# VHH binders against Iron-regulated protein A (irpA), part 8

Target 1, 312 residues: Iron-regulated protein A (irpA), of Synechococcus elongatus (p12608)
Amino acid sequence: LITNQTIQGFVDQVVVPSYVSVAAGATQLEQALQTYQQAPTAANLEAARQAWRVARDRWEQTECFAFGPADSEGFDGAMDTWPIDRQGLKTAAAQPVEQREDSRKGFHAIEELLFAATEPTLSDRQHLVILATDLTKQAQGLVTRWQQASDQPAYRSVLLSAGSTDSAYPTLNAAGTEIVQGLVDSLSEVASEKIGGPLETQEPDRFESFVSRNTLSDLRNNWTGAWNVYRGQRSDGVAAGSLQQRLQQQHPVIAQQLDQQFATARQALWAIPEPIETNLASPRGKVAVLTAQTAIAAVSDTLERQVLPLVQ

## First folded at step 18 (VHH)

Design d6 (from c1 with A105H)
Fold by ESMFold2 at other seeds, fold request of step 24:
Structure d6 (fold): chain B 312 residues (1-312), chain A 119 residues (1-119)
Amino acid sequence: as target 1 above (312 residues)
Amino acid sequence: EVQLVESGGGLVQPGGSLRLSCAASGFTFTAYAMYWVRQAPGKGLEWVSEISGSGTSTKYPDSVKGRFTISRDNAKNTLYLQMNSLRPEDTAVYYCAKYRRYPSHFDYRGQGTLVTVSS
């Protein structure tokens, strides 16, 4: 099922452009926070908050490929650890960011300082720039690790060597397993943890981006990231050699089922009113959230039970 | 399916040494950072070491720094923990783990290996 074209498209049309997009968003967030620190107006605060949402959107589309450098070199932990240590974050302003545990930096640390109060304090504004500079460094580091060789090969090269007996991916199926397992893990986590946790506890602050009211956007971007991986590209259409195209050719019943399940999950996610964090308070909001949870779980279940065996 | 199988625990006197092993399967080992965590009797999990996928970067809490050494053999899909100068406080079940992203936590799958440090 998985070919060299499948892997190259995944890397070159989805992974690398997504990380480049994240780095651009992180840079824009850093610049907005620098501007806010220098001129702390309400307009500049709102611009910084919107820059955070844009960078967050881009990052959340990368969730289903958080292997390799994102995991093995700690970029994901540094950028996206949740929950944060709120008390430790307050005391960490004097601590060099390089010495901090992951629970005191990254997207959610920035979220706390930027959104939790009506306006950040002077100390918060200084701290936000430090955090955003580190976020930008991590995002750029991910791009570098995928595109540029150093003491280790670029991770692009690691994946494109799949099928070589000396590769980290000694068969095409090993790379295919990584790709499909990433989809399964991301979507099952959305259904069981990101949605399921708050539903089980009935606690709105269990939603990951409760502080900014951004959780629904996160979930929609998780879906979009998975959809892009499945289709093999970030633009509309179906990439040649993509998982979707290969399934359509070789296992059309599975492909048709999966295409329908992705579409149903999208419809359910986009039917949830913003922000998701208020939807636990009403019966209709709760039904919308449950419907999306079930639809996303169905995608993950089909990928796990029917697609994953085809690449193992 | 991800499998992590710990071994090498046992009874050792204070000041002694042990080497723990973790056999990994079901995933591309080098694509992931690996961790040792431990659980002392009646206590919660404590992180005790981290190693990058390539094996070139390691981290330790102060409680074990200088005494424990994490390493990995990526050709054998095996993680190791060399424990020297063992103390009674090191008595725990030791697990190897991957990192899970939501909520952020250690994903340990094996039954662990018991290390008992006593006279």
Scores: ipSAE 0.688, ipTM 0.876, lowest interface PAE 1.4, mean pLDDT 92
Fold by ESMFold2 at other seeds, last read:
Structure d6 (fold): chain B 312 residues (1-312), chain A 119 residues (1-119)
Amino acid sequence: as target 1 above (312 residues)
Amino acid sequence: EVQLVESGGGLVQPGGSLRLSCAASGFTFTAYAMYWVRQAPGKGLEWVSEISGSGTSTKYPDSVKGRFTISRDNAKNTLYLQMNSLRPEDTAVYYCAKYRRYPSHFDYRGQGTLVTVSS
């Protein structure tokens, strides 16, 4: 099922452009926070908050390919650890960001200082710039690790060497397994943990981006990232050699089911009223959230039970 | 599919040494950082070491730094923990783990391997 074209499209049309987009968003957030620190107006605060949401959107589309450098070199932890150490963050200004635990930096550390109070303090504004500079460094580091060789090969090259006996992916199916497992893991985590946890406990502050009320956007972007990987491109359509196209050609019943399940999950996710954090309070809100949970779980289940065996 | 199988635990006197192994299968081992965590009787999980996918970066909490050494053999899909100068407070079940995103936590799958440090 998996070809060299499948892997090349995944890397060149989805993964690398997505990480480049994250780095651009992180840079814009850093600039907005620098502007806010220099001129702390209500307009500049709102611009910084919106820049955080844009960078977050882009980051959340990368969840289903958080293997390789994102995991193996700690970029995901540095950028996206949750929950944060709120008390330690308050005292962390004395600690260089390079020496901090992951729970005191990254998207959610910025979120806490930027959104939790009506207005960040002067000290918070200075701290936010330090955190955003580090986030930008991490996002750029991810791009570098995928695109440029150093003491280790560019991760693009690692995946494109799939099928070589000495590769980390000694067969095309090994690379295919990584790609499909990433989809399964991301979508199952959305259903069982990101949605399922708060639903089971009925505690809205267990939603990951509760502080900014951004959790629904996170979930929608997780879906979008998975959809892009499945289709092999970030624009509309179906990329040649993509997982979707290969399934349509070789296993059309599975492909039809999966296409429908992705569409149903999208419809359910976009039907949830913003913000998701308030929907636990009413039966109608809970039904919308449960419907989305079930629809996302169905995509993950089909990928795990019917697609994953085809690449193993 | 993902399997992590720990071994090498046992009964050791204080000051002794043990080497733990973790055989990994079902995933591309080098694509992931790996961790050792432990659970002492009546306590929660404690992180005790981390190693990058390439093996070039390692981290330890102060409680074990200088006494424990994490390593990996990517050709054998095996993770190791060399534990020296063992103390009674190191008594625990030791697990190898991967990282999971939400909530950020260690994903351990094996039964672990018991290390008992006692006179």
Scores: ipSAE 0.680, ipTM 0.873, lowest interface PAE 1.5, mean pLDDT 92
Fold by ESMFold2, look of step 20:
Structure d6 (fold): chain B 312 residues (1-312), chain A 119 residues (1-119)
Amino acid sequence: as target 1 above (312 residues)
Amino acid sequence: EVQLVESGGGLVQPGGSLRLSCAASGFTFTAYAMYWVRQAPGKGLEWVSEISGSGTSTKYPDSVKGRFTISRDNAKNTLYLQMNSLRPEDTAVYYCAKYRRYPSHFDYRGQGTLVTVSS
């Protein structure tokens, strides 16, 4: 099922452009926070908050391919650890960011300082720039690790050499397993943890981006990232050699089911009223959230039970 | 299916040494950082070491730094923990783990290996 074209499309049409987009978003967030620190107007605060949401959107589309450098070199932890240590974050301003535990930096540390109060304090504004500079460094480092060789090969090269016994992916199916497992894990996590956790505890502050009221956007971007990987590109259409196209050719019944399940999940997820955090309070809102949870779980289940065996 | 199988634990006196092993399968080992965590009787999980996918970067909490050495053999899909100068407070079940992104925590799956440090 998995070909060289499948892997090249995944890397060159989805993964690398997505990480480049994240780095650009992190840079814009850093610039917006620098401007806000220099001129702390309401307009500049709103611009910084919007820049965080844009960078967050881009990052959340990368969830299903957080293997390789994102994991093996700690970029994901540095950028996206949740929950954070709120109390330690308040006292950490003097601690060099490169010496901090992951729970005191990254997207959610910035979120806390930027959104939790009506407006950040002077100390918070200074701290936010430090955090955003580190986020930009991490995002740029992740791009570098995928695109450029150093004392280790570019991760693009590691995946494109799949099938060579010298590669971390000695068969095409090993790379295919990584790709499909990433989809399964991301969507299962959305259904069982990101949605399921808050529903089970009935505590809306257990939604990942509760502080900024951004959780629904996170979930929609997780879906979009998975959809992009499945289709092998970030634009409309079906990429040649993509997982979707290969399944359509070789296992059309599975492909039809999966295409429909993705569509149903999208409809359910986009039908949730904003913000998702208030939906725990009403039966109608809970039904919308549960419907989305069930639909996303169905995508993950089909990938795990019917697609994974085909790439192993 | 991801499998992590720990071994090498035992009873040692304070000041002694042990080497733990973790056999990994079901995933591309080098694509992931690996961790040792431990659970002392009646306590929660505690992180005790981290190693990057290539094996070139390691981290330790102050409680074990200088005494424990994490390593990996990527050709054999095996993770190791060399424990020296063992103390009674090192008594725990030791697990090897992967990182799980949400919530951020350690994904351990084996039965662990018991290390007992007692006179």
Scores: ipSAE 0.707, ipTM 0.881, lowest interface PAE 1.3, mean pLDDT 92
Fold by ESMFold2 at other seeds, last read:
Structure d6 (fold): chain B 312 residues (1-312), chain A 119 residues (1-119)
Amino acid sequence: as target 1 above (312 residues)
Amino acid sequence: EVQLVESGGGLVQPGGSLRLSCAASGFTFTAYAMYWVRQAPGKGLEWVSEISGSGTSTKYPDSVKGRFTISRDNAKNTLYLQMNSLRPEDTAVYYCAKYRRYPSHFDYRGQGTLVTVSS
């Protein structure tokens, strides 16, 4: 099922452009926070908050390929650890950011200082710039690790060498397993933990981006990231050699089922009223959340039970 | 199926040494950072070491720094923990683990390996 074209499209049309997009978003967030620090107007605060949401959107589309450098070199932990250490964050401004625990930096540390109060303090504004500078460094580092060789090969090269016995992916199926397992893990996490956790506990603050009320956007971007990987590109259509196209050619019944399940999950996610964090107490909201949970789980189940065996 | 199989635990006197191993299978080992965590009787999990996928970066909490050394052999899909100058407070079941993102926590799968430090 998995070909060299499949892997190349995944890397070159989805993964690398996604991480480049994240780095650009992190840079824009840093610049917006520098502007806000220098001129702390309501307009500049709103611009910084919007820049955070944009960078967050881009980051959340990368969840289903958080293997390799994102995991193995700690970029995901540095950028996206949740929950944060709220008390430690308050005292951490003097602590060098590169020496901090992951729970005191990254997207959610920035979220806390930028969104929790109606207006950040002077100290918060100074701290936000420090955090955003580190986020930009981490995001750029991820791009570098995928595109540039150093004491380790570029991760693009690691994946494109799949099928060589000396590669981390000694067969095409090993690379295919990583790609499909990434989809399964991301979507099952959305269904069982990102949605399921708050539903089970009835605690709105169990939603990951509760502080900014951004969780629904996170979930929609998780879906979009998975959809892009499945289709082999970030634009409309179906990429040649993509997982979707290969399944359409070789296993059309599975492909039809999966295409419909993705569409059903999208419809359910976009039907949830904003913000998701207030929907647990409302019967209509709770039905919408449960419907989305079920639809996303169905995608993950089909990938795990029907597609994963085809690449193992 | 992801499998993590720990071994090398045992009974050792204070000041002694022990080397733990973790055999990993079912995933691309080098694509992931690996961790040792431990659970003393009646206590929660405690992180004791981290190693990057390549093995070039390691981290330790102050409680074990200088005494424990994490390493990995990526050709053998094996993680190691060299424990020196063992103390009674190191007594625990030791697990190797992967990172899991939401919530951020350690994902351990094996039965662990018991290390008992007593005289």
Scores: ipSAE 0.686, ipTM 0.877, lowest interface PAE 1.5, mean pLDDT 92

Design d6 (from c1 with A105H)
Fold by ESMFold2 at other seeds, look of step 19:
Structure d6 (fold): chain B 312 residues (1-312), chain A 119 residues (1-119)
Amino acid sequence: as target 1 above (312 residues)
Amino acid sequence: EVQLVESGGGLVQPGGSLRLSCAASGFTFTAYAMYWVRQAPGKGLEWVSEISGSGTSTKYPDSVKGRFTISRDNAKNTLYLQMNSLRPEDTAVYYCAKYRRYPSHFDYRGQGTLVTVSS
């Protein structure tokens, strides 16, 4: 099912452009926070908050390919650890960011200082710039690790060499397994943890981005990232050699089911009124959230039970 | 399917040493950082060490720094923990783990290996 074209498209049309987009978003967030520190107006605060949401959107579309450098070299931990250590974050200003635990930096550390109060303090504004500079460094580092060799090969090269005796992916199916497992894990986590956790506890503040009221956007971007991987491109359409195209050619019944399940999950996610955090309070809102949870789980189940065996 | 199988635990006198092993399968081992965590009787889970996918970067909490050494053999898909200068406080079931992003936590799957440090 998996060809060299499949892997190349995944890397060159989805993964690398997505990480480049994240780095651009992080840079814009850093610039917005520098401007806010210099001129702490309400307009600049709102611009910084919006820049965080844009960078977060881009990052959340990368969730289903958080293997390789994102995991093995700690970029994901440095950028996206949740929950954060709120008390430790408040006292961490004296600690150089490179010496901090992951729970005191990254997207959610920035979220806490930027959104939790009506307006950040002077100390918070100084701290936010430090955090955003580190986030930008990590995002740029992740791009570099995929595109450039250093003391380790570029991860693009690791995947494109799948099937050679020297690759971390000794067969095309090994690379295919990584790609499909990433989809399964991301969507299963959305259904069982990101939605399921707050539903089980009935605690709205257990939603990941409760502080900024951004959780629904996170979930929609998780879906979008998975959809992009499945189609092999970030724009509309179906890429040649993509997982979707290969399934349509070789297993059309599975492809039809999966296409429909993705569409149903999208409809359910986009039907949830914002913010998701308040919807636990009403029966109508809870039904919308449960409907989305079920629809996302169905995509993950089909990928795991029917697609994953085809690449193993 | 992901499997993590720990071994090498046992009974050791204070000041002694043990070497734990973890056999990993069902995933591309080098694509992931690996961790040792432990659970003392009646206590919660405690992080013990971390190693990058390449094996070139390691981290330890102060409680074990200087006494424990994490390593990996990527050709054999095996993670190790060398534990020296063991103390009664190190008594726990030890697990190897991957890391999950949400909520950020350790994904351990094996039965663990019991280390008992007592005179």
Scores: ipSAE 0.657, ipTM 0.863, lowest interface PAE 1.6, mean pLDDT 92
Fold by ESMFold2, look of step 22:
Structure d6 (fold): chain B 312 residues (1-312), chain A 119 residues (1-119)
Amino acid sequence: as target 1 above (312 residues)
Amino acid sequence: EVQLVESGGGLVQPGGSLRLSCAASGFTFTAYAMYWVRQAPGKGLEWVSEISGSGTSTKYPDSVKGRFTISRDNAKNTLYLQMNSLRPEDTAVYYCAKYRRYPSHFDYRGQGTLVTVSS
């Protein structure tokens, strides 16, 4: 099922452009926070908050390919550890960010200082710039690790060499397994943990981005990221050699089921009223959230039970 | 599918040494950072070491720094923990783990290996 074209499209049309987009968003967030620190107006605060949401949107579309450097070199931990250590974050301002534990930096540390109060304090504004500078460094580092060789090969090259015994992916199916497992893991985590946890406990502050009220956007971007990987591109259409196209050609019943399940999950996610955090308080809201949870789980289940065996 | 099998624990005297092993399978080992965690009797889980996928970066909490050394053999899909200058407070079940992002936590799947430091 998996070809060299499949892997190259995944890397060059989805993964690398997504990480480049994250780095651009992180840079814009850093610049907005620098501007806000220098001129702390309400307009600059709102611009910084919107820049955070944009960077967050882009990052959340990378959930299903957080293997390789994102995991192996700690970029995901440095950028996206949740929950954060709120007490430690408040006292950490004097600690150099590169010496901090992951629970005191990254997207959610920035989220806390930027959104938790009506207005960040002077100390918060200084701290936010430090955190955003580190986030930008991490996001740019992740791009570099995919695109450029150093004492380790560029991760692009690791995946594109799939099928050689020297690669971390000695067969094309090994690379295919990583790709499909990433989809399964991301979507099952969305259904069972990101939605399921707060729904089970009836605790809306267990939603990942409760502080900024950004959780529904996160979930929609998780879906979008998975959809892009499945289709092999970030724009509309189906990329030649993509997982979707290969399934359409070789296993059309599975492809038809997946296409419908992705569409159903999208419809359910986009039908949830904003903010998702308040929807736990009403029966209609709970039904909308449960419907989305079930639809996302169905995509993950089909990928795990029917597609994953085809690449193993 | 993902399997982590710990071994090498045992009973040692204070000041002794042990080397723990973790055989990994079912995933592309080098694509992931690996961790050792431990659980002492009646206590919660404690992180004791981290190693990058390539093996070039390692991290330790102050409680074990200088005494424990994490390493990995990527050709054999095996993670190691060399424990020196062992103390009674190092007594625990030791697990190797992967990282899971939501909520951020250690994903250990093996039975662990018991280390008992006592005379």
Scores: ipSAE 0.644, ipTM 0.860, lowest interface PAE 1.8, mean pLDDT 92
Fold by ESMFold2 at other seeds, look of step 20:
Structure d6 (fold): chain B 312 residues (1-312), chain A 119 residues (1-119)
Amino acid sequence: as target 1 above (312 residues)
Amino acid sequence: EVQLVESGGGLVQPGGSLRLSCAASGFTFTAYAMYWVRQAPGKGLEWVSEISGSGTSTKYPDSVKGRFTISRDNAKNTLYLQMNSLRPEDTAVYYCAKYRRYPSHFDYRGQGTLVTVSS
């Protein structure tokens, strides 16, 4: 099922462009926060908040390929640890960011200072720039680890050399397993934890981006990222050699089921009224959230039960 | 399916040493940082050590720094914890773990291995 073209398309059409896009978003967020610090107007606050949402959107599309450097070298932890240490974050303003635990930096640390109060304090505005500079450094570092060799090979090269005994992926199937397992893990986490956790406890504060009311956007971007990996590209259509195309050719019944399940999940996610946090309060909202949970889980289940065995 | 199987625990006197092992399978081991965590009876989970995918970066809390050494053999898909100068407060079930992104915490799946430090 998995070919060299499949792996190259995954890396070059989805993974690397996505991480480049995240780094660009982080840079724009850093600039917006520098501008807000220099001129703390309501317009500049809103611009900074919007820049955070844009960077967050881009990051959330990368969830299903958070293996390799993102995990093994700690970039995901530094960028996206949640929950944060809210009290420690307030006292950490003078602490060098390089010495901080992951719970005091990254997207959710920025979210707390930028969105939790009606307006950040002077100290918060100074702290936000420090946090955004580090986020940009981490995002750029992740791009570098995928594209450039140093004392370790570029991760692009690790994946493209699948089948070599020198690669972390000694067979094409090992690389295929990583790609499909990433889809399974991301979508199952969305269904069981990101949606299921708050729904089970009936506590809206358990939604990951409750502070900014951005959780529904996060979930929609998680779906979009998985859809992009499945199709092998970030634009509309189906990439040659993609997982979707290979399945359509070799296992058309599975492909038809997955295509329908992705579409049903998208429809359910986009039918949830914003913000998702208030949907726990009404029967109609609860049904919308439950419908999305079930539809996302179905995609993950089909990938795990039907597709994963084809690459193992 | 991801499997993590811990071994090497036992009863040891204060000041003694033990070496724990964790056999990993079902995933590309080098693509992930690995962790040791522990749980004393009736207590919460405590992070004990972290090692990067390549094995070149390690981290420890102050409570074990200088006494414990994490290592990995990527050719054998095996994680190790060398524990020296053991103290009664090190008594716990020790687990090998992967990082779990949401909520950010450790994903331990094995039965763990019991370390008991007492006279």
Scores: ipSAE 0.657, ipTM 0.859, lowest interface PAE 1.6, mean pLDDT 92
Fold by ESMFold2, last read:
Structure d6 (fold): chain B 312 residues (1-312), chain A 119 residues (1-119)
Amino acid sequence: as target 1 above (312 residues)
Amino acid sequence: EVQLVESGGGLVQPGGSLRLSCAASGFTFTAYAMYWVRQAPGKGLEWVSEISGSGTSTKYPDSVKGRFTISRDNAKNTLYLQMNSLRPEDTAVYYCAKYRRYPSHFDYRGQGTLVTVSS
């Protein structure tokens, strides 16, 4: 099922452009926070908050390929650890960011200082710039680790060498397994943990981005990221050699089912009223959330039960 | 499908040494950072070491720093923990783990390996 074209498209049309997009968003967030620190107006606060949402959107589209450098070199932990240590974050301003635990930096540390109060303090504004500078460094480091060789090969090269005896992916199926497992893990995590956790506990502040009320956007971007990987590109259409195209050619019944399940999940997820955090208060809101949870789980189940065996 | 199988635990005297092993299968081992975690009786899970996918970066909490050494053999899909200068408070079941993204926590699958440090 998986070809060299499949892997190259995944890397060159989805993964690398996604990480470049994250780095650009992080840079814009850093610049907006620097401007806010210099001129702490209401307009500049709102620009910084919007820049955080944009960078967050881009980051959340990368969740289903958080293997390799994102995991093996700790970039995901540094950028996206949740929950954070709220008390430690407030006392950590003097601590060099390179010496901090992951629970005191990254997207959710920035979220806490930027959104939790009506207005960040002067100390918070200085701290936010430090955190955003580190986020930008991590995001740029991810791009570098995928594109440039150093003491280790560029991860693009690692995946493109799949099928070689020298590769971390000694067969095309090993690379295919990583790609499909990433989809399964991301979507099952959305259904069982990101939605399922708060729904089960009935605690709205257990939604990941409760502080900014950004959780629904996170979930929609998780879906979008998975959809892009499945189609082999970030733009509209279906990429040649993509997982979707290969399934359409070789297993058209599975492909039709999966296409329908992705569409149903999108429809359900976009039907949830914003913000998702208030939907636990009513039966209608709970039904909308449960409907989306079930639809997303169906995509993950089909990928795991029917697609993953085809690449193992 | 992912399997992590720990071994090498046992009974040792205070000041002694042990080497733990973890055999990994069902995933591309080098694509992931790996961890040792432990659970003492009646206590929560405690992180005790981390190693990058390449094996070139390691981290330890203060409680074990200087006494424990994590390593990996990527050709054999095996993770190791060398434990020296063992203390009674190191008594625990030790697990090797991957990291899960949400909520951020350790993903361990094996039965673990019991280390008992006692006179």
Scores: ipSAE 0.646, ipTM 0.862, lowest interface PAE 1.6, mean pLDDT 92

